# Ledger of designs, part 6: VHH binders against q9p4d8

Target 1, 280 residues: q9p4d8
Amino acid sequence: MDFMKPETVLDLGNIRDALVRMEDTIIFNFIERSQFYASPSVYKVNQFPIPNFDGSFLDWLLSQHERIHSQVRRYDAPDEVPFFPNVLEKTFLPKINYPSVLASYADEINVNKEILKIYTSEIVPGIAAGSGEQEDNLGSCAMADIECLQSLSRRIHFGRFVAEAKFISEGDKIVDLIKKRDVEGIEALITNAEVEKRILDRLLEKGRAYGTDPTLKFTQHIQSKVKPEVIVKIYKDFVIPLTKKVEVDYLLRRLEDEEDDDATQKSGGYVDRFLSSGLY

## First folded at step 1 (VHH)

Design q3 (framework vhh_6qgx_2)
Fold by ESMFold2-Fast, scan of step 1:
Structure q3 (fold): chain B 280 residues (1-280), chain A 125 residues (1-125)
Amino acid sequence: as target 1 above (280 residues)
Amino acid sequence: QVQLVESGGGLVQAGGSLRLSCAASGFTFDDYAMAWFRRAPGKEREFVAAISWSGGSTFYTDSVKGRFTISRDHAKNTVSLQMNSLRPEDTAVYYCAAGDYWGSDLYSPSEYDYWGQGTRVTVSA
């Protein structure tokens, strides 16, 4: 996939390949985070006296990380979605003008606040080495959290590319549902239970395979305590549902970028091209 | 008129099992996270286990992981704690608690809005 070539970005095979590769990143980031206790103090607002900042230690560290990386074009890339868009700064590197592949409002489709809440309340307790505090590892723990959060954000918001590809492929059916604001109908149309089962089965196998790598065993490396079943549960309960939410939210607004006469013609109405002249 | 009523406590030998139950009434059960805390004589209340409002996530203190299982029944407004391979150190009064929050501080008693009166568990050496 090449973001300078729109046809490669909306290619179903390339999208699928990217999603499969992102599974590996997420699993390994969970394994890294699993070496630390849950450490609730990292996520609690006002736990530490952070200069000129109101929020949690994680919120501060993640926002600083995003501020720095925005200056080297990270958030200019179409597949990166910031947790704190208001902290982003202008890049000092030469601008890359990526062709518009997604709708004009794509940057407004952002479920990172929900990802952050789910990560701290549901995911961390499921993957952490133990409950409670680990006082000498706060910074290392938070850095592992940032890697988990950013990979989850990228994977979930990749649903925008999936949604655009589906709109191009099945636009007429989707347009009808959008006009009716039929959220349930859109969700049903974009859902494939067999594909979802295949994703979960693959994750279970990857989790088991990575934990039983002969190379790691041979060098006496200890397997991560993250059970493959926990990884599957996180995808089933959070990653897949949030990806669908991103797709639905994206599709509900998709007609904002279409010409008024196209929408009217599909609904059986009429627009006179000589009278409208782009005014309606 | 919120009530949390625990049951199932008792005497058991080391290595044995007990199932605690908590019946909830007077609030919207499905909107609340449910937890079990315990207090041994002369000690402060300690977190044991919690289950999210949806039942989708469970949380355990290290000393009970693999031995205890928390579950909830939305139809009956109950939360249960299945305690296996009990140890003398598990001897305590066990309390059911309910909290209306999404926060990361499930381990703090102060985050819970409602509490039961407790049920006693004694594990013989």
Scores: ipSAE 0.000, ipTM 0.148, lowest interface PAE 17.9, mean pLDDT 82

Design q4 (framework vhh_6qgx_2)
Fold by ESMFold2-Fast, scan of step 1:
Structure q4 (fold): chain B 280 residues (1-280), chain A 124 residues (1-124)
Amino acid sequence: as target 1 above (280 residues)
Amino acid sequence: QVQLVESGGGLVQAGGSLRLSCAASGRTFSEYAMAWFRRAPGKEREFVAAITWSGDSTFYTDSVKGRFTISRDHAKNTVSLQMNSLRPEDTAVYYCAAKPEYYGSLDESAYDYWGQGTRVTVSA
């Protein structure tokens, strides 16, 4: 997949390969985070007196990372979605003008607030080495959190590309459901239970393999840094449902771009040109 | 671009051992993970073992755990697979693969660079 070549971005095989690769990144980031205790002070508002900031230590650190990374073009990439869009600064590197593949409102589809809440309340307690504080490791802990959050955000919001590809392939059926505002119908149409089972089965095997030391493995027992079942549960309960929410929210607005009377190319109308040219 | 060349394959009796080596040449990445995959007669290609850039983490398919050991030598740009207690079902062409990230993967599609393969035959 090359974001400078739109036909590679909406290729279903390339999307699948990207999603499969993102599983590895997420699991390895969970393993890194699992080295540290939960350290609830990292997530508590007003735990540390940070000048001119209203939020937690993690909120501050993540926002500073996003501010710095925006200056080197991170958020010019179409697959990167910021947690704090209001802190982004102007880049000092030459801009990259990626061709529009997604609808004009794509940047408004953002579930990062939900991701952050779920991460701190559900994910961290499930993967951390212990429930207490580790004062000497708070910075390292928060850095590992940022890697987890950014990889989860990228994976979940990749649903926008999945949704656009399905809109192209399922056209008439999706359009009818969008006009009816049939959320349940759209969700049913984009869901494949067999594919979801395959994803969860693959995650279980990856979790077992990646989280173990082969020299400590017994015939009946596997010792892992993160319980493989927790990785599966996180995907089943949060990653897959939030990805579907992103797809549904994207699709419900998809006809907004089709109402544009302009003959010129726009992000929403871009797909019609691809379909007409035979690239799909 | 990385070029991978496997060696060490051959014929061995059940219960025997073989050591496969994979030499990486050309331009290498600052960090890259390596893996071994195999294809048995009449079967699809399957994952065997992977190792992270540092060598600190290794992953194995269940059927080879405890029998095979993957290792790497940064100075020689090689990855090795020590195969002990070989079984007839280990008969396959073994492929070395690399990906330009620190962590390995069980997914064949994650690997961008592949060797030509080396044949391992285990007789009863």
Scores: ipSAE 0.005, ipTM 0.471, lowest interface PAE 9.7, mean pLDDT 84

Design q5 (framework vhh_6qgx_2)
Fold by ESMFold2-Fast, scan of step 1:
Structure q5 (fold): chain B 280 residues (1-280), chain A 124 residues (1-124)
Amino acid sequence: as target 1 above (280 residues)
Amino acid sequence: QVQLVESGGGLVQAGGSLRLSCAASGFTFSSYAMAWFRRAPGKEREFVAAISWSGGSTFYTDSVKGRFTISRDHAKNTVSLQMNSLRPEDTAVYYCAADTEDWYGVRSSDYDYWGQGTRVTVSA
């Protein structure tokens, strides 16, 4: 998959391989976070008096992390979606002009607020070492949270690429459903129960394997285990459903780019440009 | 404890206009998205329009684009749906919905709170 070559980005096989690879990152980040107690004070709005900021300690730290990462081109990448887009700063590295592969509104498809809410209310309690506060390690805990949140965000928002690839390949069926605003029909069309079962089965196997091999790359963080069944439950209940929400929300707006003007031609006509130019 | 109360429904002739309002109360949090859904006779509930907390983002179903306008008033804690060039197929019970997120969704399951609905009848 090469973001400078749009035809490789919208290849379903390449998308699948990327999604499979992202599973590893998410599992190891969960193992990292599992070393710490739940520490609910990290997530409470205005728990700490942070100057000129309304929000939780995690919100502040994540926003600062994103500000730093924007300066080294993280958010120039088409697959990175910020939690706090308003804090991003200009990169000091040379600009990379990636070809547009997604619709003009792609940056408006952002479920990070839902991810943050589910992460703090559902995921953290399921993976943390204990339910209480851990005052001495709040910073380390929040850093582990940031790695979890960013990897979840990337995985879930990758649904935009899945949706675009399906729009191109499945044409008329999706267009008909979009025109009818048939949310249930679109969701049914993009859902494959057998593929979902394979994902869950693979996650169970990966979770077991990572838990039994202390010599893996992240050995310094393997001491606190996450139950494989919890990883499967998180994907079944949150990651897969949120990915489908991203796909449906993306597809419902996709025909906005089909009008014959400068803005829509830049994104809506890209497939025709690639095919006519020999970029298959 | 959260309550959504719709008003403004009624009978109108095709080509006419109607303004629906939804008053929200009981929210303890500072931001939330709102939407309008409708259920026509013999059909399932469908999305009509949505607005983000800031009012800076709106989304409409294709059949109402250009005819309906959703807006909100933070001071009055209300969301309005201005319906112009009404058609007989717009006949439905219109529901106000609210989510705890400040960004809108397009499916019924995205919304935690619902009003009782207000009836709109468009005659030929």
Scores: ipSAE 0.000, ipTM 0.137, lowest interface PAE 17.2, mean pLDDT 82

Design q6 (framework vhh_6qgx_2)
Fold by ESMFold2-Fast, scan of step 1:
Structure q6 (fold): chain B 280 residues (1-280), chain A 124 residues (1-124)
Amino acid sequence: as target 1 above (280 residues)
Amino acid sequence: QVQLVESGGGLVQAGGSLRLSCAASGRTFSDYAMAWFRRAPGKEREFVAAISGSGGSTFYTDSVKGRFTISRDHAKNTVSLQMNSLRPEDTAVYYCAAEPYGSSWLDEYSYDYWGQGTRVTVSA
């Protein structure tokens, strides 16, 4: 997948390959975060007296990271979605003009507040080494949190590319459902239960393999620092459902942008390629 | 319809290097777990190395660890085995294999797609 070549971005096979690669990043980040206790103080609003900031220690640290990274073009990339869009600053690097692949409102599809809430209330308790505080490790803990959050955000919001590819390939069926505001119908149309089962099965195997000594052959040992079943549960309960929410929210607005020349003037052969993919 | 074709085998002196390649046709195999197995004369087929569909995880048998490196190139639709510091004991026919789900990549019997093999001979 090349973001300078729109036809490679909306190829469902390439999208699937990207999603599969993002699984490894997410699992690795969970393993890193699992070294630390839950440390609830990191997530409590106004727990620490941070000058000119109202919020949690994590909120502050993440917002500072996003301010810095925006200046080096991170959020110019089509697949990056900020948690704090209002803190972003202009890049001082030469701009990269990526071709428009998504609808004009794509940047308004942002479920990061929900990701933050689920991360702190559901994911951290499931992966942390313990439930208490580790005052001497607050910074390391919050850095691991940021890496988890950013990888989850990228994975979940990648649903915008899935949705656009589906709209291009199956526009007539989707248009009817959009006009009826049929959320359940859209969810049914974009869902592929066999693919979702394969994702969960693959995650279980990856979770079991991580922490296993690679010198062992033809043997399975449960030595993961994060329980493999917890990784599967997080995907089943949060990652996959939030990805579908992103897709539905994107599609419900797609007719607002029906005159988008980039989407509507694509070649016929390119559009037809997506009909047999079986992604979501 | 996935077909696997190995290449790069040959004769090499002990201590030398060879690079094996496996090309897939019929589709891209970017989400397939890929593995190399080998069969020495008079022995059963044994596991050598595997790489996950994402490329994020690799496994090696003890006898090749530190000497062999498995890698994949999604753009070329290939998986490669770089073999360094070769020993006479590495003499075998090398097979590449693919498992479509990546959930059982270490289990030989889960691989439904196999190449015909490429011969590697390491002289003393």
Scores: ipSAE 0.000, ipTM 0.090, lowest interface PAE 24.0, mean pLDDT 80

Design q7 (framework vhh_6qgx_2)
Fold by ESMFold2-Fast, scan of step 1:
Structure q7 (fold): chain B 280 residues (1-280), chain A 123 residues (1-123)
Amino acid sequence: as target 1 above (280 residues)
Amino acid sequence: QVQLVESGGGLVQAGGSLRLSCAASGFTFSDYAMAWFRRAPGKEREFVAAISRSGGSTFYTDSVKGRFTISRDHAKNTVSLQMNSLRPEDTAVYYCAASDFYDTYGWEEFDYWGQGTRVTVSA
């Protein structure tokens, strides 16, 4: 996938390859976070007296990291979605003008508040080494949290590219459902239970492989750093459902960029329109 | 022109072994992940095993883990499935598949398929 080449971004095969690759990053980040206790003080609003800031220690640290990362073009990339868009600063690196492949409102599709809530209340308790405080590791713990959150955000919001690609490929079926505001119909159309089962099966195998020390022989009874079943549960309960929410929310608004004559009926969607405009 | 040709199927008794082979041609074999799928009589196609482009990663469905081993030979452009401790429920037509995706094994994600080889396991 090349974000400078729209046709490679909306290729379903390239999208799937990217999603499969992102599984590795998420699993490795969970393994890193798993070395620390849950440390709930990190997530409590106003737990620490941070100058000129109302919020949790994690909120502060994440917002500072996003401020720094924006200056090196992280959020100029079409696949990165910030948790705190209001803290982003102008990049000091040369600009890259990525062609727009998503709808004009794509940057308004942002479920990061839900990701933060689920991460702190469900994911951290599932992967952490213990449920209590670990006072001597709060900063390292929060740094691992940031890596987990950013990789989850990227994976879940990648659903925007999935949705656009499906809109282009499935044309009239999706358009009809959008016009009817049929949320359940859209969700059913974008859902493939067999693909979801294979994703979960693949995650189980990756979790077993990556969480086990490969230098140890006779590993029949070795415990993984993160239980593979927990990784599967997180994907089944949160990653996949939130990706579907992103896809549905994106698709419900997709006709806002279309002309009154319903150009999607004639062109097959945004990519045809984009190519026809000479941006290709 | 891409071609995948399976061989090694046949009739075997429960507890026996078979080795399936898939010969690949018409593409750069080392650029593709390879997989085996099967379809039992009256059932849908299911994943069995996959091997990454480099051969460094392998994936198995739970029902065959510890009994089947997938391997590849870049010099011969072949992928093999060693099937041990066969059970009557392993009876199926076995298909070889190729995908240019990194570390993937979903059947709808595979670009090329063989015609299949039949495996029958008697009780």
Scores: ipSAE 0.000, ipTM 0.124, lowest interface PAE 17.0, mean pLDDT 82

Design q8 (framework vhh_6qgx_2)
Fold by ESMFold2-Fast, scan of step 1:
Structure q8 (fold): chain B 280 residues (1-280), chain A 124 residues (1-124)
Amino acid sequence: as target 1 above (280 residues)
Amino acid sequence: QVQLVESGGGLVQAGGSLRLSCAASGLTFSSYAMAWFRRAPGKEREFVAAISWSGDSTFYTDSVKGRFTISRDHAKNTVSLQMNSLRPEDTAVYYCAADYSLYDDFGSTPYDYWGQGTRVTVSA
């Protein structure tokens, strides 16, 4: 996949390869986070006296990271979705102009608030080394949280590319369902139970493999503590359902770009030109 | 009404070649990933090859890599499987399938639409 080559962005094979690659990043980030206790204080609003900030330590640290990363073009990339869009600053690097491949409202499809809530209430308790506090590891714990959150956000919001690829590949089926606002019908259309089972089976296999490196088996400090079944449960209960929500929310609005006969279609227009030029 | 119609099967000697074709109608062909599966006597249907909706990506099961080539022709609404260096183990009924799945897992079933199949017999 090359975001400068629109024809590669909405290729289903390339999308699949990207999703499979993102699994590895998420698993390794979970392993990193698993070395620390749950540390509930990290997520409590006003637990620490942070100057000029009213929120949790994690919220503050994540917002500062996003502010810095925006200045070096992280959020120019079409697959990165910020948790705090209002803190982003202008990049001081030359701007990269990526061709538009998603609908005009794509940046408004953002489930990061739900990701953050699920991460702190469901995921952290499932992967952490213990349920207590580790105040001496506060910063390291929160850094691991940020890596987990950003990789989850990227993976889940990648559903926008999946949804756009589906809309342009067989719009008539989707259009009928959108006009009826048939959420269940859209979800059924985008769901393949056997593919989802294969994803979960692959995750179980990866989780087992990453947790059982024979070279590190006898080194207590380095050995992974995340149970493979917990990784599978997180994907089954949260990652896959939230990805579907992103896809459904994206598709329900997709006709907004079709209804304006006079406007240039920014999302997908460039891709459509390249795809149509390949037909003969 | 969606229809997938396979052709090109037959009897061939080991080391020979066959070209299978699948004509698709009643669907927006360029919007579907296309795949070939096969079913040998007494076995379940297995994946052989797939081509993405754009034609940019192709996938093969390990046993046919380098011997089989999948291609598509958007103008004719056809997908083809060029089978070279055929082996007796390639004997099977070959099925054309169309997949609108967003999770581009070419080894998974169910596919949206299936053809009736075409028989390939490779003699020793």
Scores: ipSAE 0.000, ipTM 0.194, lowest interface PAE 12.3, mean pLDDT 81

Design q9 (framework vhh_6qgx_2)
Fold by ESMFold2-Fast, scan of step 1:
Structure q9 (fold): chain B 280 residues (1-280), chain A 125 residues (1-125)
Amino acid sequence: as target 1 above (280 residues)
Amino acid sequence: QVQLVESGGGLVQAGGSLRLSCAASGRTFSSYAMAWFRRAPGKEREFVAAITSSGGSTFYTDSVKGRFTISRDHAKNTVSLQMNSLRPEDTAVYYCAAGYDEFWSGYTPDEYDYWGQGTRVTVSA
């Protein structure tokens, strides 16, 4: 996948391969976070006296990381979505002019607030080593949280590319559903139960393989660092549903860029216009 | 307590300009991001523009980029929307909204805690 070549970005096979690779990053980040206790104090608003900041220790640390990352072009990349857009600063690196492959409102599709809430209330308790506080490790814990959150955000918001690719390939069906504002119809059209089952099966296998300590020999107590079933549950309950929400929200607005275009009055026109524009 | 009051709406010819203003209560407002949403007849409420509490970042929906400018005056506790090159499709009721900006991802109405009553803008051909 090359973001300078739009036709490679909207190729469903390339998108699939990217999503499959992102699974590895998410699993490894969960394993790193699992070393630490849940440490609820990290997530509690105003738990620590942070100067001129009204929020949690994690919120502060994540916002500072995003400020630094923006200065080295992280958020110029089409696939990166910040948790705190208001803290981003101008990059000091040379400009990269990525071709626009997504709709004009793509940057407005942002479910990171929901990701953060689910992460702290559902994911952390499921993967942490214990439920208590670990005051001497708060910084390391929060660093592991940031890596989990950023990888989850990238994976979930990649749904924008999935949605655009499906809009291009499905043409008539999606346009009709958007015109009818049929949210349930759009969700049904973009859902493939067999694909979702294969994703969950693959995650179970990866969780078993990656979560086990390979140096343990002749031991009677070989256990995964994170239960594979918990990884599967997180994807089933949160990652996949939030990805679908991103796709539906993106698709419902997609005709805004097509308004007053003759192609908007004809079901197949979007695909033909896109192909003739040189984006394929 | 935060209270938002819009002003500046009216009737204008296509190609004309209007400036909307929103006055907010108290000093607690200085920690809030401000946004403008609009609702055209028969349509859902949609995002138009937003400005962070610091004023350091502004965001616009594509259809108004280059035509509308959002700004704020911290001393007066006001946010303004300068609308240039108006089109008939800009006809709508415009709403001022405020939300806590440390968690701002703010393109949907449910991200905002406080809302004004709206001001009507009509653009004639």
Scores: ipSAE 0.000, ipTM 0.121, lowest interface PAE 20.4, mean pLDDT 82

Design v1 (framework vhh_vobarilizumab_d1)
Fold by ESMFold2-Fast, scan of step 1:
Structure v1 (fold): chain B 280 residues (1-280), chain A 119 residues (1-119)
Amino acid sequence: as target 1 above (280 residues)
Amino acid sequence: EVQLVESGGGLVQPGGSLRLSCAASGFTFSSYAMAWYRQAPGKGRELVAGITSGGSTSYADSVKGRFTISRDNAKNTLYLQMNSLRPEDTAVYYCAAEYSDWYGSEDYWGQGTLVTVSS
């Protein structure tokens, strides 16, 4: 995938490859976070006296990370979605002008608040080494949280590229559903239960493989650092549903970018534009 | 365009060895599960060996302990090391690639390479 070449970004094979690679990153980050206790104090608002900041220790640390990383162009990349867009600063590196691959409102599709809530309330308790506090490791714990959150955010919001690719390939069906504001119809169109089961089976296999000591033999008992079943449950209950929400939200607005923004006047417009564009 | 090109087939005597190669192009090889299938004269196509994107392997009972499947992601190449070959291993061997996710599935097949085991 090359963000300077839109046709490579909207290629479903390239999208699949990116999603598979992001699975590896998420599993690795969960394993790193699992070495620490849950440490609820990290997530409690105003637990620590942080000057001129109202929020949790994690909120502060994540916002500082995003402020620093924006200065080296992290958030200029089309696949990065910040948790705190208001803290981003101008980059001191030369500007990169990426071609527009997604709709003009793509950056308004942001479920990071939901990701933060689910991460702290559901994911952390599922993967942490214990339920209590670990005060001597708060900074290391929060750093691992940031890696988990950023990889989850990238993976879930990658649904925007999936949605755009589907709109291009199946536009006639999608346009009709958008005009009707048929949320259930769009969700049904993007859902395949059998394929989702295969994804979950692959994740179970990866979770077992990545959580084991590479020097152990098959005949020895192997303990995974994070229960593979927990990784599968997180994907089933949160990652996949939030990715679908991103796709549905993206598609419902997709006709706004057409020459005439009136959705009732777009019947056949997508097909005509697609056929004349020279795109796949 | 997507291509899978098998090589390394030929005539070999019983007890001999052959190494099959499958050169892949036109897709991100490392993300796909890869497999070797074979079709013997007058029989259906059967799975010989498979390897996942993560490197886990599986083998048909008839070849386990004699054949080894491996992949080199840097070279986009799949291998099948065949040892202690038997006349019943005579078949056309096919390389296959498969990927599936919630947005669909796809598979690709090579044209096959003939392996003949006879004296």
Scores: ipSAE 0.000, ipTM 0.182, lowest interface PAE 13.1, mean pLDDT 82

Design v10 (framework vhh_vobarilizumab_d1)
Fold by ESMFold2-Fast, scan of step 1:
Structure v10 (fold): chain B 280 residues (1-280), chain A 122 residues (1-122)
Amino acid sequence: as target 1 above (280 residues)
Amino acid sequence: EVQLVESGGGLVQPGGSLRLSCAASGFTFSSYAMAWYRQAPGKGRELVAGISSGGDTSYADSVKGRFTISRDNAKNTLYLQMNSLRPEDTAVYYCAAPYGEWDFTSESYDYWGQGTLVTVSS
């Protein structure tokens, strides 16, 4: 996939390969986070006296990281979606002008608040080494959280590319559902139960392989850092449903960039973006 | 706690100019993208101009070449310079700090100012 070549970005095979690769990053980030206890204090609003900041320690640290990462062009990339778009700053590096591949409102499709809520309430308790506090490792814990959150965000919001590719390929089927505002119908159309089963089966095998001590592979007991079944559950319950929400939200607005006749004829899926990045 | 206060609106003749200001407080102004919206009689709110934290600007086609958005981070102030005003520019102008947080059941949670009325006579 080459973001400078729109035709490679909207190829469903290339999208699939990117999603498969992102699974590895997510699993390894979960394994890194699993070294630490849950440490609920990291996620509690106003737990620490951070000057001029009212959120959690994680919220502060993540926002600072996003401020720094924006300065090195992280959020110029079409597949990166910030948790705190309001903290982004200008880049020190020369600008890269990527061709517009997604609809003009694509950057407005942002489920990161839901990701953050689910991550802290459901994912962390499932992967952490224990449920208590670990006062001497709060910073390292939060750093691992940031890696998890950013990889989850990238994977889930990649649904925008999936949605655009499907709209271009099968726009005639989607247009009628969009006009009816049929959320359930759009979700059914974009769902493939066999593909989802294959994703979950692959995750189970990756979780077993990547989280296992290699010296124990041929012994009576196999140890894993994160239970493979927990990784599968997270994908089944959160990653896949949130990806579908991103796709549905994207598709419901897709006709805003086209007249009905143009959308029905499937002419050019590439639209000039109305707003610059960072203006939402 | 975020507070946005617009000023500079008034009555002007077609072809005239006007400069709007928005005083921001309660947040780190220099770190946020800012925007100007307007609401004309009988219409919904529309985005007029936006400016990123880094100074990159964007304009609605109807005002491009006539309006200039700018910011002064030292003064925590956003500006809109409006030139070659037309009767169609008559509206209440709002300063906004977009939050960029949406889902399919909710609109964005933008912070809005009180608005300042611009009337282009004739």
Scores: ipSAE 0.000, ipTM 0.099, lowest interface PAE 19.6, mean pLDDT 80

